# Ledger of designs, part 1: VH-VL binders against Protein broad-minded (TBC1D32)

All scores and structures are predictions.

Target 1, 124 residues: Protein broad-minded (TBC1D32), of Homo sapiens (Human) (q96nh3r1119to1242)
Amino acid sequence: GIHPVYFCSTHYIEMLLKAELPLVFSAFHMSGFAPSQICLQWITQCFWNYLDWIEICHYIATCVFLGPDYQVYICIAVFKHLQQDILQHTQTQDLQVFLKEEALHGFRVSDYFEYMEILEQNYR
Structure headers, positions and changes below count from the first letter of each chain, unless a header shows other numbers; antibody chains are not in Kabat numbers.
ipSAE, averaged over its two directions, is called F for ESMFold2-Fast, E for ESMFold2 and O for OpenDDE. V2 adds 0.75 times the mean of E and O to 0.25 times the DockQ between the complexes of E and O.
Where letters were taken out, [cut] stands.
The coordinates of atoms that the task and the answers printed are left out; those that the model quotes come from them. Centres of patches stay.

## First folded at step 4 (VH-VL; framework fv_daratumumab)

Design e01 (from d08b with light chain D50G)
Fold by ESMFold2-Fast, scan of step 4:
Structure e01 (fold): chain C 124 residues (1-124), chain A 121 residues (1-121), chain B 107 residues (1-107)
Amino acid sequence: as target 1 above (124 residues)
Amino acid sequence: EVQLLESGGGLVQPGGSLRLSCAVSGFTFSDYAMSWVRQAPGKGLEWVSAISGSGGKTYYADSVKGRFTISRDNSKNTLYLQMNSLRAEDTAVYFCAKSYRYGSWSYFDYWGQGTLVTVSS
Amino acid sequence: EIVLTQSPATLSLSPGERATLSCRASQSVSRYLAWYQQKPGQAPRLLIYGASNRATGIPARFSGSGSGTDFTLTISSLEPEDFAVYYCQQYSSWPLTFGQGTKVEIK
């Protein structure tokens, strides 16, 4: 998929991740797995099967009231949440399995509002 | 590299006060919520209080609410617990604990060594 | 407050045996549950968070499962260093609460 919206979101996610969480960006680069790839899965599926139902509702509400850029900011917030674990999964297969199999269970959108506001201030 | 070093425990009479400190190093202190967790001799763990990374939000167990105050000085990388109106039931080892992730207030990857507070006449 | 009940209170086993520890919540905590190991005179050590995610540096013999109100910590084959007290902790709502602990002791 080379849809223009997909392409722009992909580039924006990776540039933001590189600027904000350089060690996480390096871990993805070393693994050969693109961080935008998993982010687009999360966004496209509205985090179905990744987040608890109540957190999916918070995700949707956040994007509706604060704007569509928060789709990207919440993805960066998820990587901030998982930073320590991601740094230990440098192999592509290990990192993919980790991110798809329960890594986001326990993630609360509300814990990251301040972080996302800072991202908006710095990159908007 | 990550280190939490507690101080301020000791013997105090009922109704007295103590201030505990926890000096931290090896991580960006202001990014992480911190908690105090206590353990009475021979008993299990009891969460006491938590403070957000910014210090803007605090939570307390009902048993200490109104008597204990959690605070932090991010410029000094130090967490505090001011304990007033101490009771025999407050006798415990007090642990300083770091939240595992940015934004995660609630489970703890690093703990201090603990400082013993004994409330006895 | 959410009450966590751990069972059994004491589990007497030999090295090499499988240990299964239970934690039950008085109301649903979804997956907001952690497990800790504590040895005498030491601070607790995080083993599992989010009910099933192994913390950094924790050996593969430790695994967690469950959701809602019923949770299990399994140690597939006990090593001598695994004889300790284990605590579950919920972080679904305030106040944070711990179970009373399960002591795994050598038979």
Scores: ipSAE 0.014, ipTM 0.594, lowest interface PAE 8.4, mean pLDDT 85

Design e03 (from d08b with light chain D50R S93D)
Fold by ESMFold2-Fast, scan of step 4:
Structure e03 (fold): chain C 124 residues (1-124), chain A 121 residues (1-121), chain B 107 residues (1-107)
Amino acid sequence: as target 1 above (124 residues)
Amino acid sequence: EVQLLESGGGLVQPGGSLRLSCAVSGFTFSDYAMSWVRQAPGKGLEWVSAISGSGGKTYYADSVKGRFTISRDNSKNTLYLQMNSLRAEDTAVYFCAKSYRYGSWSYFDYWGQGTLVTVSS
Amino acid sequence: EIVLTQSPATLSLSPGERATLSCRASQSVSRYLAWYQQKPGQAPRLLIYRASNRATGIPARFSGSGSGTDFTLTISSLEPEDFAVYYCQQYSDWPLTFGQGTKVEIK
């Protein structure tokens, strides 16, 4: 089973996405796809097969040193990174395939440190 | 309408310095990474430097590392490239280019017209 | 760094002919490859991104294909305004790199 902590995070993820990236939230809603579903998959797998190994190390270090809420903030940062791509994918199946197989290549955790710190300050 | 307009190019002696500017309009500047891409006379394109949307992360080609500094002023919608210790091989047209993403790892959907930098004795 | 090699260096064709341009990467870039068109004295113009997606406003005669290390830009029927230099660019890994260019010129 999925550990209860992940269920707590899914509601928080959707609330933050709606507040920070309303167009992305709207795109997921229109597609009938829950953004928390893919975030939960990313978090439970520690981004294995999604991020390069060095970026997985940065993700883990960030969460260990700055706190577990950064699991949520990095998911929002990923959606910020992918905003234009998400808005271009009009079909649910195409969006899901894109997010699972391709989207996170080239995502650099360090590009989003300041962005995530602002999220923490605003939503902690 | 998206526009990028470079300025600051000119003739400079080896060892000299120049500061390039790129004024942008038509998009939310802080939401996108920016890059400088150069092209030597009669040659191809070479990526020089990139900066994330917030300015919190910068990247440089090995050929310019330690000599060039990329920066941005999001309140003024302006990108900068400070070029120090200029060499003859830095002679090129310098283009300002908008990344498709907030992060710097991207293709470029819009470009400025370029500004010529000539390093000559 | 990932090296992109474009071939041929120069392609001499007549209007109405099909142009096929190649870009080969020294290691896999998946589909993280873009194509640009550049005319003398002008900035590059984005044509194709993610190997095969046409940028906004780009005519249907332009198409991209390929994945991994081998990529092709095709112009199905050359128009007079298509005679230009074409560059590929990878964004799979740092540093960002461009091919050396292919010049499409009038025969």
Scores: ipSAE 0.197, ipTM 0.780, lowest interface PAE 4.0, mean pLDDT 88

Design e04 (from d08b with light chain D50Y)
Fold by ESMFold2-Fast, scan of step 4:
Structure e04 (fold): chain C 124 residues (1-124), chain A 121 residues (1-121), chain B 107 residues (1-107)
Amino acid sequence: as target 1 above (124 residues)
Amino acid sequence: EVQLLESGGGLVQPGGSLRLSCAVSGFTFSDYAMSWVRQAPGKGLEWVSAISGSGGKTYYADSVKGRFTISRDNSKNTLYLQMNSLRAEDTAVYFCAKSYRYGSWSYFDYWGQGTLVTVSS
Amino acid sequence: EIVLTQSPATLSLSPGERATLSCRASQSVSRYLAWYQQKPGQAPRLLIYYASNRATGIPARFSGSGSGTDFTLTISSLEPEDFAVYYCQQYSSWPLTFGQGTKVEIK
């Protein structure tokens, strides 16, 4: 029962991550933990309990005004933000705890607007 | 290993100009926002200016707006600060500072050793 | 601009003692506050970001806490190398601002 929209987003996320952050993609692949899985949790929950309220508002505004693909671009921006931390968390359980409990604290959508614009230009 | 090396400081008369440079190595320069932070002799830290990884966005402290220009050359891994209309209160050690993460250009994990700028007649 | 006020200006302690440093903001900065250590003649060193997150390589004796306008840096047991000046910095809004510093010196 995977919803078609979620299924398409999964492939899109993995494709973009592989193209833009190949080392991050490899780290997730080797850990057996799918990056699209955590991204779908973030998107489904609208980053509730992950981003500060003001940043959730920025996320929603960005998706409303710039299009639903920005749901994916924000996820890639988060992985760009966390690249070095992800590469240093070699144990699967440690990486999962990091991503769920502390990783997105302090992330600001506006800091990555330029990065997301580049993603949109390259991937439509 | 990450290294930041400032240069271009020196003695300049009030109303004069100086251009500071910061040469960097050990990281992908274009991925990180950079800042200049200064410290007057015996005093605390004062943020001066910041520039995004691409160079497309800049910010300035009110005390330097219209006089200082931050820029970068990503092909040369070099950050610049063009300082015009210098005043005695601009006398300080100027540090270049690297942002902690790609988009987190507001706090700094690596700093250069600093270069002294003295503005006096 | 957001003004950060650090207290005390000077803290005189012996090795092995606990140091508690305060930073108060004129407006709420949420958790967007960092702490730096600076030794004479050296560049600052990042200790804490996002109020409580320890930077890479920073010993566990350093901890940060607080949110809004009231923040604390704690050094649980001072080592000789910890005697330095400590600065807080907010990054909630532009322009970025630093506190005036707290000097931790040997008693």
Scores: ipSAE 0.139, ipTM 0.738, lowest interface PAE 4.5, mean pLDDT 87

Design e06 (from d08b with light chain S93D)
Fold by ESMFold2-Fast, scan of step 4:
Structure e06 (fold): chain C 124 residues (1-124), chain A 121 residues (1-121), chain B 107 residues (1-107)
Amino acid sequence: as target 1 above (124 residues)
Amino acid sequence: EVQLLESGGGLVQPGGSLRLSCAVSGFTFSDYAMSWVRQAPGKGLEWVSAISGSGGKTYYADSVKGRFTISRDNSKNTLYLQMNSLRAEDTAVYFCAKSYRYGSWSYFDYWGQGTLVTVSS
Amino acid sequence: EIVLTQSPATLSLSPGERATLSCRASQSVSRYLAWYQQKPGQAPRLLIYDASNRATGIPARFSGSGSGTDFTLTISSLEPEDFAVYYCQQYSDWPLTFGQGTKVEIK
């Protein structure tokens, strides 16, 4: 069992991913790996072991001050950040390893505030 | 294929003005932050200015603040650098550079060939 | 501003040899460091980003390591095309800054 709030967020993330980044959504589909698998880990653990400590602090602050929907927008921003890399990973094993071990080390929340504001305007 | 092509460089007198352009192709221009990086003859690289994908956010090196203005026209796939009150120390090859990721304007995967700006009397 | 110091200023080596280039930051830049190659008359070319990730199309002989203040670019076996100037760049804080460069030249 997935807790209801996390379950609803992952469903919304997948719908937004398909609408906003259709090529990324297709890459996940082709790999046989659902975006919800990694999103569940990111959201549930507040990006522990995925983002640097200062970025985890920025993530929490963003969600506290701008609302819980920004958990979803940050996940889409992460996929936007990784778009070029994800499109090169067509095999399930390669994509899983990439997303779990290295992909988010360079992600900065503040680089994507403008992008997330656009997501909020378009999808709220 | 990704291409960045600078133009507008030349010889200009101290106190003069010059406008650089960078025409881009091969990627969705509005998705990427862009920067200008310069290199004085025989010296290393110096970051000059950056602009977000939408054009809503700009950054400048202290050495050019108040004199240079970065801008972009996303409908024309063109980046600009308006340079005013030019000084001899502004003499350099000016490179147009594309950020690697959508929001990560901090490192550059594609560069133009550069355009030479010479400020001399 | 964060100052990056590259050493040595010049490496004189032969093809087939291993090159090790150092970049040291005046304060921690975490992993936010990139390496570029520049040949005479050409634009810089991205080699490494986030300290250790190889950019698209960059040969496996190029590798980056380090975190915090001490970073290394390694070329495992120099090819003739690798003789160039190499720059490190930090993007931990504004303004963005580059090291002064290390020239790798033929002995």
Scores: ipSAE 0.033, ipTM 0.682, lowest interface PAE 6.2, mean pLDDT 85

Design e07 (from d08b with light chain S92D)
Fold by ESMFold2-Fast, scan of step 4:
Structure e07 (fold): chain C 124 residues (1-124), chain A 121 residues (1-121), chain B 107 residues (1-107)
Amino acid sequence: as target 1 above (124 residues)
Amino acid sequence: EVQLLESGGGLVQPGGSLRLSCAVSGFTFSDYAMSWVRQAPGKGLEWVSAISGSGGKTYYADSVKGRFTISRDNSKNTLYLQMNSLRAEDTAVYFCAKSYRYGSWSYFDYWGQGTLVTVSS
Amino acid sequence: EIVLTQSPATLSLSPGERATLSCRASQSVSRYLAWYQQKPGQAPRLLIYDASNRATGIPARFSGSGSGTDFTLTISSLEPEDFAVYYCQQYDSWPLTFGQGTKVEIK
């Protein structure tokens, strides 16, 4: 389930998303689906069933070597990766299905490393 | 809405140089990786080069490595391909193509109309 | 590099018939395969991405299927405007590669 210790992380995710990708944040708001809901699911499951094994290893290594805040930066990078798709899925049901089933198969951690470094510089 | 417009093609002698440009509009240029894809007369498509949204990473097909340089000017919404030491085998229509995802090397959701480069004596 | 082999090279059909185009990869590309349509003198047009998702504005008669090494593009009932060359493309690994194309021609 959702543990109280993760409550602050969901607020941090939503703050960063609003600052970095305001149109994506607005799309989630319009759909009635909170972006923190899916992020928490990804983080809690270590992206199991969302990323292939090699990308899960890259995710874990990134968080271990660069710090736990990269859990959040990777979530923002995923939303950056999906920005165009999210803006075209304004209905809550369509957006939830998309994010659960299709969204992350093209995501490679290394493609977003520079982006995440910029997030760290601006927000830590 | 989204437009990619190539220019700079023409007739050039073997060993010569050309610079292609691709002016884009309708999307945030700096958010997307861009590629050049070419097609020789009567032949199929061949990926040539790619550049990340920031310009920090570039990739090249082995056939053009060391001769071609991809670059971009995000302030002008323009992609470039500097072609040096041109060979007859480089004769093709050169297409500018937009990768679908930020930072990711992917399929191409939008293409320019292409510009013809002819290398002959 | 991953080699994509398309078959047949040429498919001669009449309007209203079903077209089935194959693309085989030399190694697994998972779902990272796209299909394009190209008409003479025009740029390629994206039809299908991630093996089976239709791009915006693409008619329902176009469908894609497959995963791993074997992929299929199906046109359920050919329209006159569908006679063109079709290319598959993988984006699983560098360098990005295209198949050599299948020409769908009338008669």
Scores: ipSAE 0.021, ipTM 0.670, lowest interface PAE 6.4, mean pLDDT 85

Design e09 (from d08b with light chain W94Y)
Fold by ESMFold2-Fast, scan of step 4:
Structure e09 (fold): chain C 124 residues (1-124), chain A 121 residues (1-121), chain B 107 residues (1-107)
Amino acid sequence: as target 1 above (124 residues)
Amino acid sequence: EVQLLESGGGLVQPGGSLRLSCAVSGFTFSDYAMSWVRQAPGKGLEWVSAISGSGGKTYYADSVKGRFTISRDNSKNTLYLQMNSLRAEDTAVYFCAKSYRYGSWSYFDYWGQGTLVTVSS
Amino acid sequence: EIVLTQSPATLSLSPGERATLSCRASQSVSRYLAWYQQKPGQAPRLLIYDASNRATGIPARFSGSGSGTDFTLTISSLEPEDFAVYYCQQYSSYPLTFGQGTKVEIK
C-alpha cells in the first residue's frame, strides 16, 4: 500500500536526477536499472542496512525539520556522492551489488546539507 | 587529466604575508571541496584549511585560525590561501588537495605538486 | 582532536616480503580512515579510503583493514617502488588529522 511518509513521485526523483546529474541519469538508463527503484527502497527502509545508525538519525531529523521533499534531496545527494563510482560501473549487475552492499556506508548527511539547501532553492 | 598547480610560494620575513594559488583542471571545480595541507621539512602532513564547493563554508586548523584565509574563484577554477602574520613554524611545502566528497571533511584523491613557503630572516 | 599513532616508525624489509603497518586512533573514527603513500620530493598518493577500499589504479597487493580505533595497511609482497613513507588520515571529525608516518625502507 501507499503510506504518506513513504509516498514519493518516481517522476520527481528522475526529473531531479536528470537535471542535476545528467551523466548519472544516463548511466542508470544505459544499465537498465531505474534510479527511482533504489531510492524508493532506501526511503521505505529509512536507509536501514545502508547508512550507519547516526546517519539514519540525521536523515530522519532532516526530513522532520526541513520537510518530506528532503527524502528526495538526500537520494540525489547520495548519487552526487557516488557519481564517480556509478560512472565506472558499466555492468548492471555490478552497479546493483555496489549500491546495495557497501556504497552508502561512507555517506554522511552533514556533508551534503549545503548541497540539499541549493536543491531546495532551485526546485522547491 | 586531473591537474592541480600551486604557485605563490617563496621566502618571506616573519610577520609578512603571501598569497598561494592553485589552478585546477580536469574536473568540475565547484562540485568539490578543496583543502590546503602542509608539510614542514622532514616532518609529516598537517591539514591547514578547507573550503566547500560553493565557498560558503570554510574551516581552519587552530594553528592558522585568524591569520590564514581560504577562498576560491569558481569562475577561474582557482583556489587561494591568503597567509598573514607568518611565523617561522609556518615554513612548509603547501599542497592543494581535492576532496573526493562534496563535504569538506574528506580524504583527498588528487594533490598538487606543492609550493615551498620559507619564513625566515 | 583525534590523534593518530602509526607504528612502527620505520620498517626495514627486502623486496618480496610482507609489510604490515598499524594506525591507531585516540577515539573511534568508524570507517573514516584513508592511507597515503609519499615518495621523497613528491605529493602524497591516495591508496586506501574508508578503511578498506582500494583507490583507482592501486595494485592489488595493497589492502586495508580495521574499524573504530585499530587499522592496518598490508602490502602482501613488496616491490621496489613500494619503499616510501605511508600516512594514515582520519576524516570522521574536525579537525582533519594525519598520523606521523611509517617509513618502509630497504634492508
Scores: ipSAE 0.051, ipTM 0.710, lowest interface PAE 5.8, mean pLDDT 86

Design e10 (from d08b with light chain N53R)
Fold by ESMFold2-Fast, scan of step 4:
Structure e10 (fold): chain C 124 residues (1-124), chain A 121 residues (1-121), chain B 107 residues (1-107)
Amino acid sequence: as target 1 above (124 residues)
Amino acid sequence: EVQLLESGGGLVQPGGSLRLSCAVSGFTFSDYAMSWVRQAPGKGLEWVSAISGSGGKTYYADSVKGRFTISRDNSKNTLYLQMNSLRAEDTAVYFCAKSYRYGSWSYFDYWGQGTLVTVSS
Amino acid sequence: EIVLTQSPATLSLSPGERATLSCRASQSVSRYLAWYQQKPGQAPRLLIYDASRRATGIPARFSGSGSGTDFTLTISSLEPEDFAVYYCQQYSSWPLTFGQGTKVEIK
């Protein structure tokens, strides 16, 4: 079952993605792969096996000090980071493999602090 | 089509000043960090300076700190490099370079053709 | 600053041969390494980022590998347009630094 907290987070992610990155949202829709599927895995696993350990520490610190909504803002920041790559993956299976196996190896939380701050200002 | 076009290079005396410009098109300029990278004749690449998409953060190589100022005008889609107290060792082709990803300052997918700066008496 | 050392300085090969270029960092850069191609009179062109990921539009014959301090760029079968200078670049820490380059020339 869907827990209310996870339901709210999933809906919020979809809403922000559509508003901020409409081409990325469209690409996921066309692929038949919901962005919430991968975001839920990232959030519930605290990016274990997706981000380097130091970046996982930065993720946790960011959520502890700036609030739980930053779980969502970091997911949107990841999609902003991967925007060009996502638009190039035209097959559902290729996109899923990319997102799970290799996409986040270069993501640094600190590169996106300003972006996330803007998201908080605009959507809080 | 993404295009970056540098201008403002030329011959300048040691101790002089010069302002480089880089006009860009084909992408949302304010979303991307920009850098200046130089190359002395017959030598390799040297990173000079970087500026965030908003213009709120700047970084400089130690060799140019206090002499060069990077800036941008997002309303005009233009990147600038103000170069003061120029030295002979600043002689190089100067490239403007676009960061590959939003928020990433680190690697560059598009480069201008470069503008030559010659510092000589 | 992190120093990148490329070897060999010059690699003389014929079209159709495999090219292997090395880049060594003075300290670990994790996976934060990119490769560029530069032809005389032209701007550099991004080939590889995050050590092994191919940039958009780059032919499959180009591949990157490595992590930490030892990195390799491989061109599986040289085409005439591949004879150029290749640079590695780290983005693990400020300042950003480039290797000195490897020139791939016709034998």
Scores: ipSAE 0.026, ipTM 0.682, lowest interface PAE 6.4, mean pLDDT 85

Design e12 (from d08b with heavy chain A50Y)
Fold by ESMFold2-Fast, scan of step 4:
Structure e12 (fold): chain C 124 residues (1-124), chain A 121 residues (1-121), chain B 107 residues (1-107)
Amino acid sequence: as target 1 above (124 residues)
Amino acid sequence: EVQLLESGGGLVQPGGSLRLSCAVSGFTFSDYAMSWVRQAPGKGLEWVSYISGSGGKTYYADSVKGRFTISRDNSKNTLYLQMNSLRAEDTAVYFCAKSYRYGSWSYFDYWGQGTLVTVSS
Amino acid sequence: EIVLTQSPATLSLSPGERATLSCRASQSVSRYLAWYQQKPGQAPRLLIYDASNRATGIPARFSGSGSGTDFTLTISSLEPEDFAVYYCQQYSSWPLTFGQGTKVEIK
């Protein structure tokens, strides 16, 4: 029974990424790797093995207090955090490995609260 | 091509004020945090102030808190540092520095050439 | 604040030699450490970030290692243009801090 939410999140992620970070969206398109696919891995795993425990707690608190759409906004915030790194990875295998194994150790949820609030205001 | 160009430095008496500007080109300014870093003659680097990409979050070195104000105008691609109550120990070359990311992990991939501020009577 | 202590203050070497520069933090900075090169009259240039990642355009002779409190920058074989001052910088916590610098000079 989660299919409508899952479908909306996937489409919503790609629409927001295209609108907010068009060069990042283009890099994913060129690589042949869907940005929503990695976002769904992050969301379904609650960023386990991607973020430090304290940041996982901040992620959960953010979604509980500000609503489930912040799952999408935090994914866009992660892409904003990584945009220069992503733009350097045009090969599908390189980008996929980077995002799964190396990318998120330096991400702090609190750095992006204002950014995510702006996303909510613009796209709610 | 990424360029950062500082201006506004000069000679000022103790207790005076100066406003530094940093004009940027070659990247989407609002996507990156910015900092000011200074270097006194013959000394090392000292981080002075930070501003997030949106301008909503700022940090300052203890030596400048209450005296310096960092700001940015994203519509004009310009970073500012308003310096008040200047002291002799504020004498330094002031560098504009671009953060690699939007957020607070601030290491600096591009720097301006610096502008000299001399505080002397 | 986190204090970064660089050693030695001055490293006197000849071209072709290996340089190893140390940076020690007063408390853990995890991997959140960068290295910069500065030549006289010039702005600093980013060499290494996240302790071990070479910045774009930086020659392979530059490498970084370490985590927590102990970090090293290694130049495997010094070129004439590598004689400069090197700074480490932490971005683990506020305020951001730099080491005092290590001057690599010709013997």
Scores: ipSAE 0.047, ipTM 0.720, lowest interface PAE 5.6, mean pLDDT 87

Design e13 (from d08b with heavy chain A50V)
Fold by ESMFold2-Fast, scan of step 4:
Structure e13 (fold): chain C 124 residues (1-124), chain A 121 residues (1-121), chain B 107 residues (1-107)
Amino acid sequence: as target 1 above (124 residues)
Amino acid sequence: EVQLLESGGGLVQPGGSLRLSCAVSGFTFSDYAMSWVRQAPGKGLEWVSVISGSGGKTYYADSVKGRFTISRDNSKNTLYLQMNSLRAEDTAVYFCAKSYRYGSWSYFDYWGQGTLVTVSS
Amino acid sequence: EIVLTQSPATLSLSPGERATLSCRASQSVSRYLAWYQQKPGQAPRLLIYDASNRATGIPARFSGSGSGTDFTLTISSLEPEDFAVYYCQQYSSWPLTFGQGTKVEIK
């Protein structure tokens, strides 16, 4: 098979995060950890080791049927899901550990379809 | 600081109607799905209905479909439950409940005090 | 709909003892299981979400475990304020359903 080619700009990810979740964007900025770095890691790995298998399937299906921009919208949805938790982490190392270890295992793609639809309407 | 204050409960005859209200404060109301959960006297919890933050999507328990209507007024920070064709088995304390996360409509971090609805002749 | 069965119906214990509460689902709910505490005349209080995550402000003596169909809530050492009814709730599929409750009462 062919590796999916996606034109994903770090600028686009950070622009959307700043616009939609300014407090989360500020928390990343203060920590010195770029949110686009973790998003690109998630996208590149297709959320392997981050999401449960069924949710990885939903992620792939969403991107196939609704378009490649949904790779970014799902990343913003994950930050929306974790907003309360992210704002509690003041140190870069604590935030990185939190985002990489089990933080996403409770995330369901279907819970955020309406949110992502709104993102598409605002940024299409 | 988060508060959910319910009102509108009371005694009503079978076949009657009643409208419950839940006034909320301390969070951005339009960002969260809201639910009604009921509890019959001496019994367990039963989920009744949920409405999305925008008000665009609603879901109901089979026991209330076609009789109950959930709605919200985001400009007034108020959730409503319009109950029609009431039955004796609808007798319960009705709780207003806030979803925990944006998008996670499904479990509840804050609850109101409950309002008693009694359906009896 | 997914049926949740809690056991035992009543658990009679003394302060300082360990309480172990069970919740079994009629089909897999993965991790999508929450626990609530309810005291007489009060609204429920969220204790645990996603099977094992403790909600904000909940003491460390409360812990949740399990996945799929079998879940456990453990209170390591009962305090006087812990004598209450406990409910599990699944959110894997619609409609949302609760267990019938386990009453933890003073022996």
Scores: ipSAE 0.029, ipTM 0.687, lowest interface PAE 6.1, mean pLDDT 85

